# VH-VL binders against q9vpl3: the designs that were tried, part 171

Target 1, 224 residues: q9vpl3
Amino acid sequence: RGKINIQRPKAPHYERARVVAVTQPKYPELPKAKSCFKTRAERTQQQQENPYNEIIAREVRNWLDHSRLVAFFHLSSITADDIFRVRVQLHKQNLHLKSYGSKIIEQAVKNTRYEAIVPLFHSNHCIVFSPDPEKTAALLRIVRRVPQMVLLGGIVEETMLSRNQLVAYAQMPGLHAVQAQLVQTLSQAPGHLIQQLQAHQNSFVQVLDVHAKNQMNEETPKST
Short names: E, the ipSAE of ESMFold2; O, the ipSAE of OpenDDE; V2, 0.75 times the mean of E and O plus 0.25 times the DockQ between their complexes.

## First folded at step 6 (VH-VL)

Design v44 (framework fv_cemiplimab; at its last look DockQ between E and O 0.33; V2 from the best seeds 0.55)
Fold by OpenDDE, look of step 7:
Structure v44 (fold): chain C 224 residues (1-224), chain A 122 residues (1-122), chain B 107 residues (1-107)
Amino acid sequence: as target 1 above (224 residues)
Amino acid sequence: EVQLLESGGVLVQPGGSLRLSCAASGFTFSNYAMTWVRQAPGKGLEWVSGISWSGGSTYFADSVKGRFTISRDNSKNTLYLQMNSLKGEDTAVYYCARDVFESDYGLYMDVWGQGTLVTVSS
Amino acid sequence: DIQMTQSPSSLSASVGDSITITCRASQSISTYLNWYQQKPGKAPNLLIYGASSLQSGVPSRFSGSGSGTDFTLTIRTLQPEDFATYYCQQGYDYPRTFGPGTVVDFR
């Protein structure tokens, strides 16, 4: 009994082949998903405003209204596990990592001062929100360990900052620290000035005293 | 200690104006949105107005829209409510509250002042 | 505007009892519901935020549950200090809206 070659089945007898060919159900070609050929414009017009998008857009607005620090990141081939890890680290610092669709962001910032951020959301992206702008340094420290997260820019205290500006901001001593330094410097300035003025006065008096003593010594005739 | 202290509540005549103040202490005031909530005598709580941390966004209940203005001075850690065209229905204890937002929990008020009484009567 | 309702309007219970207060929203508010306690002559205090999260300092006998439109506040083993009015509040959208309140008194 010849080994049934399952890899190359013998062609059926001509009559059987004919019957099988005629009885094969002609499945209508699956309609080529017309959706693949619809222009972006046609797709956008038919996108019924998903009530859900409005809800999410509102959430984004709420984040913006409650955040003094907003940072935008591009995501490059990051895994869900990596995102989760970063999220946990950020959360410990009261930094909130969120991801929204570009359309949602557009809807959320439409007719607002933040409309300029829309071009940043053309690719895979995430946003980090914080109520505390002093957490910028902590944010950058955490993200440095995540090469898949690329800083694009941010908003700090309602001011849009480039990547470089945000990095510079993080390196600056806090406003309070700078103010404290300024106050210290200003408080020390009068003391130094007084010391310098007193030093000059003292030196002048010393010079005058020396002159007076020399004049007195010249007027005493050595009685030989 | 985190504290909010309302002031400015007095007796005013209908059609009059009044400005309420809320002084914040014990936290970074500029990091938080703030809200006003009022309570008429023997009645429930009614949300009046909200303001973002920067003051760039303001929100009002329909009952006070066009008559009330909310503002803040972050340098003074103070929240304000300017009330114009006051009516008898505006008689209430007015509370200021710290507003917090989290995506998982929504918006909530975690710190409240003791309130200040505004009485509108002829 | 989102309308909030509460039931019952008033409840009498004894110390040690377990009580449940219900809150309903006119539309879905996900889990964005907060519970406040107000004692007579005092400002409201936050008890529960996000439907089920207990505010720091609040006793564990308080618990919240629910999502969508229906929410519940449960107080287990009622204590004398729990005499108060309880309000639900939606944190979903502006304007913020409160329920009418539930008065809890002791028998």
Scores: ipSAE 0.548, ipTM 0.796, lowest interface PAE 1.1, mean pLDDT 87
Fold by ESMFold2, look of step 7:
Structure v44 (fold): chain C 224 residues (1-224), chain A 122 residues (1-122), chain B 107 residues (1-107)
Amino acid sequence: as target 1 above (224 residues)
Amino acid sequence: EVQLLESGGVLVQPGGSLRLSCAASGFTFSNYAMTWVRQAPGKGLEWVSGISWSGGSTYFADSVKGRFTISRDNSKNTLYLQMNSLKGEDTAVYYCARDVFESDYGLYMDVWGQGTLVTVSS
Amino acid sequence: DIQMTQSPSSLSASVGDSITITCRASQSISTYLNWYQQKPGKAPNLLIYGASSLQSGVPSRFSGSGSGTDFTLTIRTLQPEDFATYYCQQGYDYPRTFGPGTVVDFR
């Protein structure tokens, strides 16, 4: 027989991989990519990337399942030493600095209320996750010393907040007081909130138009 | 003082239903995802179900899918497990646990309740 | 499902001994391996998370190591309160699976 390879017994790796895939937590389906015109090399690359994308998408879903605070930043050029120092300082406050590609964010938030954030990640960015929204003040104090990190906005308790609203939230005392103030703020200025969100999207979209060609061919290895 | 306290474990007949509760105190309950783990008499630990901080995502072991439902009420600091179509194999001590995720460490259960016994017997 | 195994299933040891317990996953789980201690009639208690990080309040005589598929829990200078059942558990993927446990008894 033409494919007898080795004397060692093989574990049923295909069956274990299939079982793992069936029992994984439910994520939004990936965009359906038809490969009718792809070469063998391109199909092989896509196949290898899909398992990696699923692993990282699982991580993002775990962050979202465990985080009441999510903050989004634009990230300018920064040394690996500087970003490591920031990450350590944030971690001491239960604030977790991460960066993920826009494809992964798109998969994680597809068909959810958060889908509008995807354009924010077409340029260099980072995200801070925390289970504790009272750590917002500590987050803002730490990043004010890091001009390379520019706050774009955030999500607190599933509510999207503009940059200015997140700063105001950080100065409010206690969780109960913040919940009451957030409800009143959203009720009083719905048009103002929508305009601020749209302005962030429009500004980011204009930046994306300039950088779209660079993202097609640009790959920066992660420095961690 | 961080504490989890399960209640509701009783004797039920096969095919019956039961709702377990887990009362949390000493920490901000809404900051945390939660899990249920069970242990049959004389047996090891089996993960049963998990729920996100908001309740928007839920997860189940294959052995209980479609029969068990997990929910939470963050205003009451309480986690629930609704168990339907109970079988003899569901007889166990049921623990609730506080769940944690960090990308460097994965998922882990750092605080456990004392457990409540569910017996499924004719 | 990721299957977890443990060796040995039981062992006998004396106070002051150094013991090791091994845990094996059916696929790579990175370092996402946790260890729990359970005494009879009590709830489990977290000892180690992320393969090697000690939970707050756990004595330094406990240590963990490993990555991928093979993991080890070591207890140095065994104390009377360490006689218990030890479970490994993967925090990599759902369902979150436990090993069958290792019973550590007094010799």
Scores: ipSAE 0.695, ipTM 0.881, lowest interface PAE 1.1, mean pLDDT 79
Fold by ESMFold2-Fast, scan of step 6:
Structure v44 (fold): chain C 224 residues (1-224), chain A 122 residues (1-122), chain B 107 residues (1-107)
Amino acid sequence: as target 1 above (224 residues)
Amino acid sequence: EVQLLESGGVLVQPGGSLRLSCAASGFTFSNYAMTWVRQAPGKGLEWVSGISWSGGSTYFADSVKGRFTISRDNSKNTLYLQMNSLKGEDTAVYYCARDVFESDYGLYMDVWGQGTLVTVSS
Amino acid sequence: DIQMTQSPSSLSASVGDSITITCRASQSISTYLNWYQQKPGKAPNLLIYGASSLQSGVPSRFSGSGSGTDFTLTIRTLQPEDFATYYCQQGYDYPRTFGPGTVVDFR
């Protein structure tokens, strides 16, 4: 058909409108809020199932599957030409500078031990991936000349490191086995203290910095 | 030189089990994800399984899921494929390959071993 | 899973010919397509990655192009050592899948 059924009862619109308007609840947002709640939940589920979001999340998972070094940076305003030059310099050292939305990062690390990094990405950010952790020194050397990029921390050998710990790791390039041992020593106790779902990144960073310093002082009483 | 060497391929009975090994040399094994690809006699290439650099993530083709397990020992520079409940259709040359990812290029396999033949028959 | 098809399944050519092999994906895979060459009795070798990037050591007569679902491998001025089977492979998603292969033989 497609044509309107002429048998359908059509109440006079003006009389109906008057009666409905007079009897409507003073706060119609309550019934509307319940309907909107289900619609919001459905939209959130649809966004999670969106093929585009899943595709980008796969890319992040691929980087994690292929990278022993992951470094996190705050990124201030920078021109496209300047960031391109930085990418080229990093790429020559097998360092891959990428930027992803915080929701995509959250989706990629959801239900993993690295979920605690999500708060780092609430502002402008970028990430550098590399299969080779020995490139940490080269990374810091290149980024030193890019004031728009501020190191926040990273993941080395699946261990979360603060900025100071990552800098310390970079300063020992000649002894890979010793560097690996240092990473284990520096990160053990602070990592084990973060067990709750609602752990704040600020609390984690503070605990990690204090405990890492205490651990290093206990293992190596001298600052060398 | 960068090299991958597979071993362990033999004749096995249907329903049997076998573990393949892939020894890596000439590069830092722990810097790379790895993969297994097989080729049945006279047939094309079939991707079988993949593993992240740490072993924390593993992937399988539907034809082997639940029967095969991939693992690695980074201290020994060795990749493994544990094959259980073997079937005649698992008869193939098994290659290990070094897996690379870059967002501009996707996933690709840049170095391959020479393969090891697994024959499943009575 | 992403299904890959190749055309032709086989072709015969003479030295000096230019040949083209096509590969099609069942869904868009961006430029995440690789080409491998396999000589009889040997392991596959990577020729091209990311649809158009030539692997180090591979002769410049090999070239690749395409994006989305349709891709091509071109060999210009075919040489005797180019007798082989060529496979395309999508590097976009797991499980990773190969095309059925194209056998290139000489007349």
Scores: ipSAE 0.626, ipTM 0.870, lowest interface PAE 1.9, mean pLDDT 81
ESMFold2 (binder alone), look of step 7: mean pLDDT 94; pTM 0.955

Design v45 (framework fv_romosozumab)
Fold by ESMFold2-Fast, scan of step 6:
Structure v45 (fold): chain C 224 residues (1-224), chain A 122 residues (1-122), chain B 107 residues (1-107)
Amino acid sequence: as target 1 above (224 residues)
Amino acid sequence: EVQLVQSGAEVKKPGASVKVSCKASGFTFSNYAMHWVRQAPGQGLEWMGGISWSGGSTYYNQKFKGRVTMTTDTSTSTAYMELRSLRSDDTAVYYCARDVYDSEGFLYFDYWGQGTTVTVSS
Amino acid sequence: DIQMTQSPSSLSASVGDRVTITCRASQSISTYLNWYQQKPGKAPKLLIYGASSLQSGVPSRFSGSGSGTDFTLTISSLQPEDFATYYCQQGYSTPRTFGGGTKVEIK
C-alpha cells in the first residue's frame, strides 16, 4: 500500500541515503560498507546516490508490476492542503497518488517496455496507481475537479493508452471482456502513445544533435 | 545486412582492465541501443548493461556497477565495454547485442556480435 | 530482480521428435518474453520475441506460447541443426534476466 509514503523526496536525501548505504542487509561487509559510505560522504551531499535511487526505482517498478491501472498526470502548482485532500479522496477508491523524480523514473523504466514514458516526467508530474482498473471512472471523476492535475495518459491491463483512450475505457460498462476488447482495439494503431513519446524522444535527440553540431557551439569549449 | 563485429580475444592478469569493441554496420545507429551480455565457460547468459546510441545514457547490472563503463563512438559506429579490476571469475565470452524497442513495446536482442573471449589468469 | 526458471535443464531427443521447453518468471511479465538459440561456440540467435512472434528467417517448426508467468517453446519436428541450448529472457523489466538454459542433445 501507499500508506507508508508520508514524505518521499524526488531525489535522495543525504541522511536517508547514508542510512540505507550503511545498514542495508545486502551489504554484508561492514568494513566495505563503511569505506563506500565514507567515499560517498566525501563526494557531494547534493549528488544522488545510486543504491538509494535503485531502491526507490525498484519501488516504482513494483508499483508498475502490481497495478492494473496506472495514470500519468502533469501537476501544476498546488497547495499541501489541496494535494492532501485529493490523496484522501483517491485512497478511498483504492487509488494511490505518488510522485517521483524524473531521474528515478528513468532508472525504473530504462530498458523496459515503459522507457517511452520518460519524456512525460521532464516537468512536474504525479502518478496514480491501482490494482483495480474498474476504478478508472472514479479516478477521472475525482481529477476533473482538480485543475492542477492534467491527464497525460496511462497503462491499463499492461497496455499503454492515450488520454482519449483512457477516457473511452472509463466510459465502458463494468464488463471485463468488453473493456479488454476495447483496450486491445484502441492499442492496435501503430504510432499510438508509444510513437508519440518516441517522437518526443527523437525531437529531443534532434535538438541535442543540432546543438552539439552547431558551429557557434564549437567556438565555446563548453559542450558537456 | 546488419552486422556487429567485435574485437579479438584477450588475455589479462587479475587487476587489469579490458576494453571490448563492437563495430556496427547496416543500420541507422541512432535508432538502437547496444547491450552487453557475457557467458562464463559452461555457464548461461548474464546481462551486463546497455547504452543508448542517441542519448548515450547507460544502465548497468548492479553486479558490475563501479567496474564497467559503456561508451560509443558515433563517428565509427562503434560501441565499447570496459571492465576494470578483472578477477578470474570475469573469464567469459563477452557479446554485444542490438536492442530493439519495437512499435508494440517489446524489447529484444535481434542481432548479436560474434563474441570476444576474455581470459583472466595469473 | 525477475528470476527466470527453465525446465528441463537438458533433454535428449531424436530427429523428428516434438520438443517442448518451459520457462517460468518469478512475477508476471505479460507477453514480454524472448527465446534465443545458441549453438556450441556461436553467439545466441533470436528465435521468438513477445512470447509468440517468430523472428524473420526462423523456421516455422519453432513456436512460442504463454503469458504472465508460464511460457513454452515448441519445436514441432526436431532437425539436426536444432541441437543447441535454448534460453528464455524477459524484456519486461531491468535488469534483463535469462533462464538457465535448456540443452537439447542427440539421443
Scores: ipSAE 0.000, ipTM 0.419, lowest interface PAE 17.5, mean pLDDT 74

Design v46 (framework fv_anetumab)
Fold by ESMFold2-Fast, scan of step 6:
Structure v46 (fold): chain C 224 residues (1-224), chain A 122 residues (1-122), chain B 111 residues (1-111)
Amino acid sequence: as target 1 above (224 residues)
Amino acid sequence: QVELVQSGAEVKKPGESLKISCKGSGFTFSNYAIGWVRQAPGKGLEWMGGISWSGGSTYYSPSFQGQVTISADKSISTAYLQWSSLKASDTAMYYCARDVYDSEGFLYFDYWGQGTLVTVSS
Amino acid sequence: DIALTQPASVSGSPGQSITISCTGTSSDVGGYNYVSWYQQHPGKAPKLMIYDVSNRPSGVSNRFSGSKSGNTASLTISGLQAEDEADYYCSSYTSSYTLYVFGGGTKLTVL
């Protein structure tokens, strides 16, 4: 019943408790046995309306709409303790590290100006959001010491930038007018940016696919 | 140019108070932490603690917790290390150094002050 | 008591290579890629030579290299020169209550 209140989340400076509550659990999985008792109507709703995915997708869209800095990372294996320490370091600089499933990202950005980012999320990933684009230098300083996080690209002032363009932006003076002009100058057509980012992404996907296939071969059950 | 300039050498008697300083220039002070490192005569480097500019949070090695006070004044880009009552065992060279992270953890020191020699003798 | 173990001294001849080890635990050297190395000449402040295990700051010779295997980090100096004679300290971030730790230091003698 109306105990699940789905509202448009506020800007990135939401109440921490609300953000944590909406993101927990990250993946609402139904026990296998429950699916056996779904009615036809419930199955139709399940395919069209997953309430947890819908809530989280709306949260992602609101983070994207209200953040002036968004950075995308490939994420390799990292311990919960290590990612927590990175999250704390980022939070001191008003940088918010979030992890979402690829399907949720796809649902969030479908038919929006951000649809071009979908290919970046077919591997393990995380996203950093901030209302302050001047924190790009602080972000890059922090993540260079986290080899498990590889910068893929980002969005600054609603403009998609490659890794190299973000590095150039970070080196500019902290004057709003100069930074706005730089963003306009460095911006590329989405097609060109996606081609460049996909090339890097595909290299990682290929390495990960080989790694996963090698692990699957090693994990295959042996009869004797 | 990035530099850290420390206060001059001090000669004190046991029981006296002392406050030494470390002034940063050539960088945005709020983006870095300042650590304090001690080196007793003929001995190695020992991390004492540090301060985060943005949070103003202070961190201490267990060996120095309660023995010294670390503080900073962001308006003049200066960090401080203070003793309420000096001991002969406090005789050492004291370095301040800039940590690249303004966080709960200290990772590495990219620029160092020239050092302040503190001699405590009766 | 020092958390990170280094040899007290190491020696080499001009033109040779030497390696200095730095051994910790899974809570510092083994657990993270936040190992740094500092060079200190007598009467001078330490200078950062290596950070994040293997990265060199601008102005540091490519003769200096860093690596890590398990709980042991290593600093390698190739083509030894007289000016390399100094004390070398490793350091690491730690997840333990000590927060940050240095090694005991290694005196490098060239000749």
Scores: ipSAE 0.000, ipTM 0.439, lowest interface PAE 12.2, mean pLDDT 75

Design v5 (framework fv_cemiplimab)
Fold by ESMFold2-Fast, scan of step 6:
Structure v5 (fold): chain C 224 residues (1-224), chain A 122 residues (1-122), chain B 107 residues (1-107)
Amino acid sequence: as target 1 above (224 residues)
Amino acid sequence: EVQLLESGGVLVQPGGSLRLSCAASGFTFSNYAMTWVRQAPGKGLEWVSTISWSGGSTYFADSVKGRFTISRDNSKNTLYLQMNSLKGEDTAVYYCARDVYDSEGFLYFDYWGQGTLVTVSS
Amino acid sequence: DIQMTQSPSSLSASVGDSITITCRASQSISTYLNWYQQKPGKAPNLLIYGASSLQSGVPSRFSGSGSGTDFTLTIRTLQPEDFATYYCQQGYSTPRTFGPGTVVDFR
């Protein structure tokens, strides 16, 4: 860290600034904290349209629409090696760990049944997708050994579930009839006060209510 | 042996309605999304509509949105396409296809029905 | 919507030839591309999924490659049953879109 005098400075040429030769290799990795930090100018640049965001948002919608199990996690600081090991363990169980920016998730779920999940992604997060809801128990067993990943809730068979409801689901047998009955029971379970904001229990209750009403009243609207 | 058997294709007048059916056998129908793909005479393939495994999500091509509805009955292993306000441009062979989402996240149509011809003409 | 294009639109070949068909996407689709074969008067059948994975039961003379926007289907030693129309299809996003097809005719 240093200080720079701003009073009528010369416009220095970078080549002239190299007075002392440093022969050390220069392939720095951008630290996580600094890679997420942006200057005011860099933040302003994000006001530009990014066509890549629309493409990734479509990928997120695809995962949501074709997965019977979706689990949302808060993700604390974790090393690249550690997260890679977790991804490998999850992949063996047909569980796919993905990380997407909050803006992309908001864009993906806008005008869908899942719009209420957006508040879950205001902090660091990751999502696990699977076509197989019977893998919920395996997922929770693996994540139990990863303290940096905190379960917030999920979607099972297109039904929003709180953390406690998802844990209850994981403890039941994997027969379709039994699982369907459990989802119905859990969606009507009495609410509990959760001290941590990350649990967002009320958001899940409201989403379940909206989903139930949409299923009764009308078919899915246009993508527009 | 996976089989998809389509039925319902007939000659229909412009503005008319028609319901297509696809009977599935040889697999757990409720585990798969299902898709309708059409092919106009002498033309290529055009995706028409997809329905999720539960029937909870449906998707439509812009050309048919608001006129067609897709549905399924998992207890009867049958997929349906309700076609309303038919136009001459809807004349095509309609194929039923099984829509696979595999462990790598790839989406593809692995089995197709024989097709049923819908002709929209006076 | 992701637009798919194929080249050539048609080609004439003889038994024993090696042929290549190209497919292009209007935007990057990673490896989420599939190839289908359609014989006259028949339904399409899946040949390759995920750009390079050969579907079970499909002869090894068929192979696929590519990623991003550019993809190829190769048939190494063309057999009489290979004279058909070939379609590429992106499985990356909805709406799912097909290429216009490539007709492989006997010369």
Scores: ipSAE 0.007, ipTM 0.470, lowest interface PAE 12.0, mean pLDDT 77

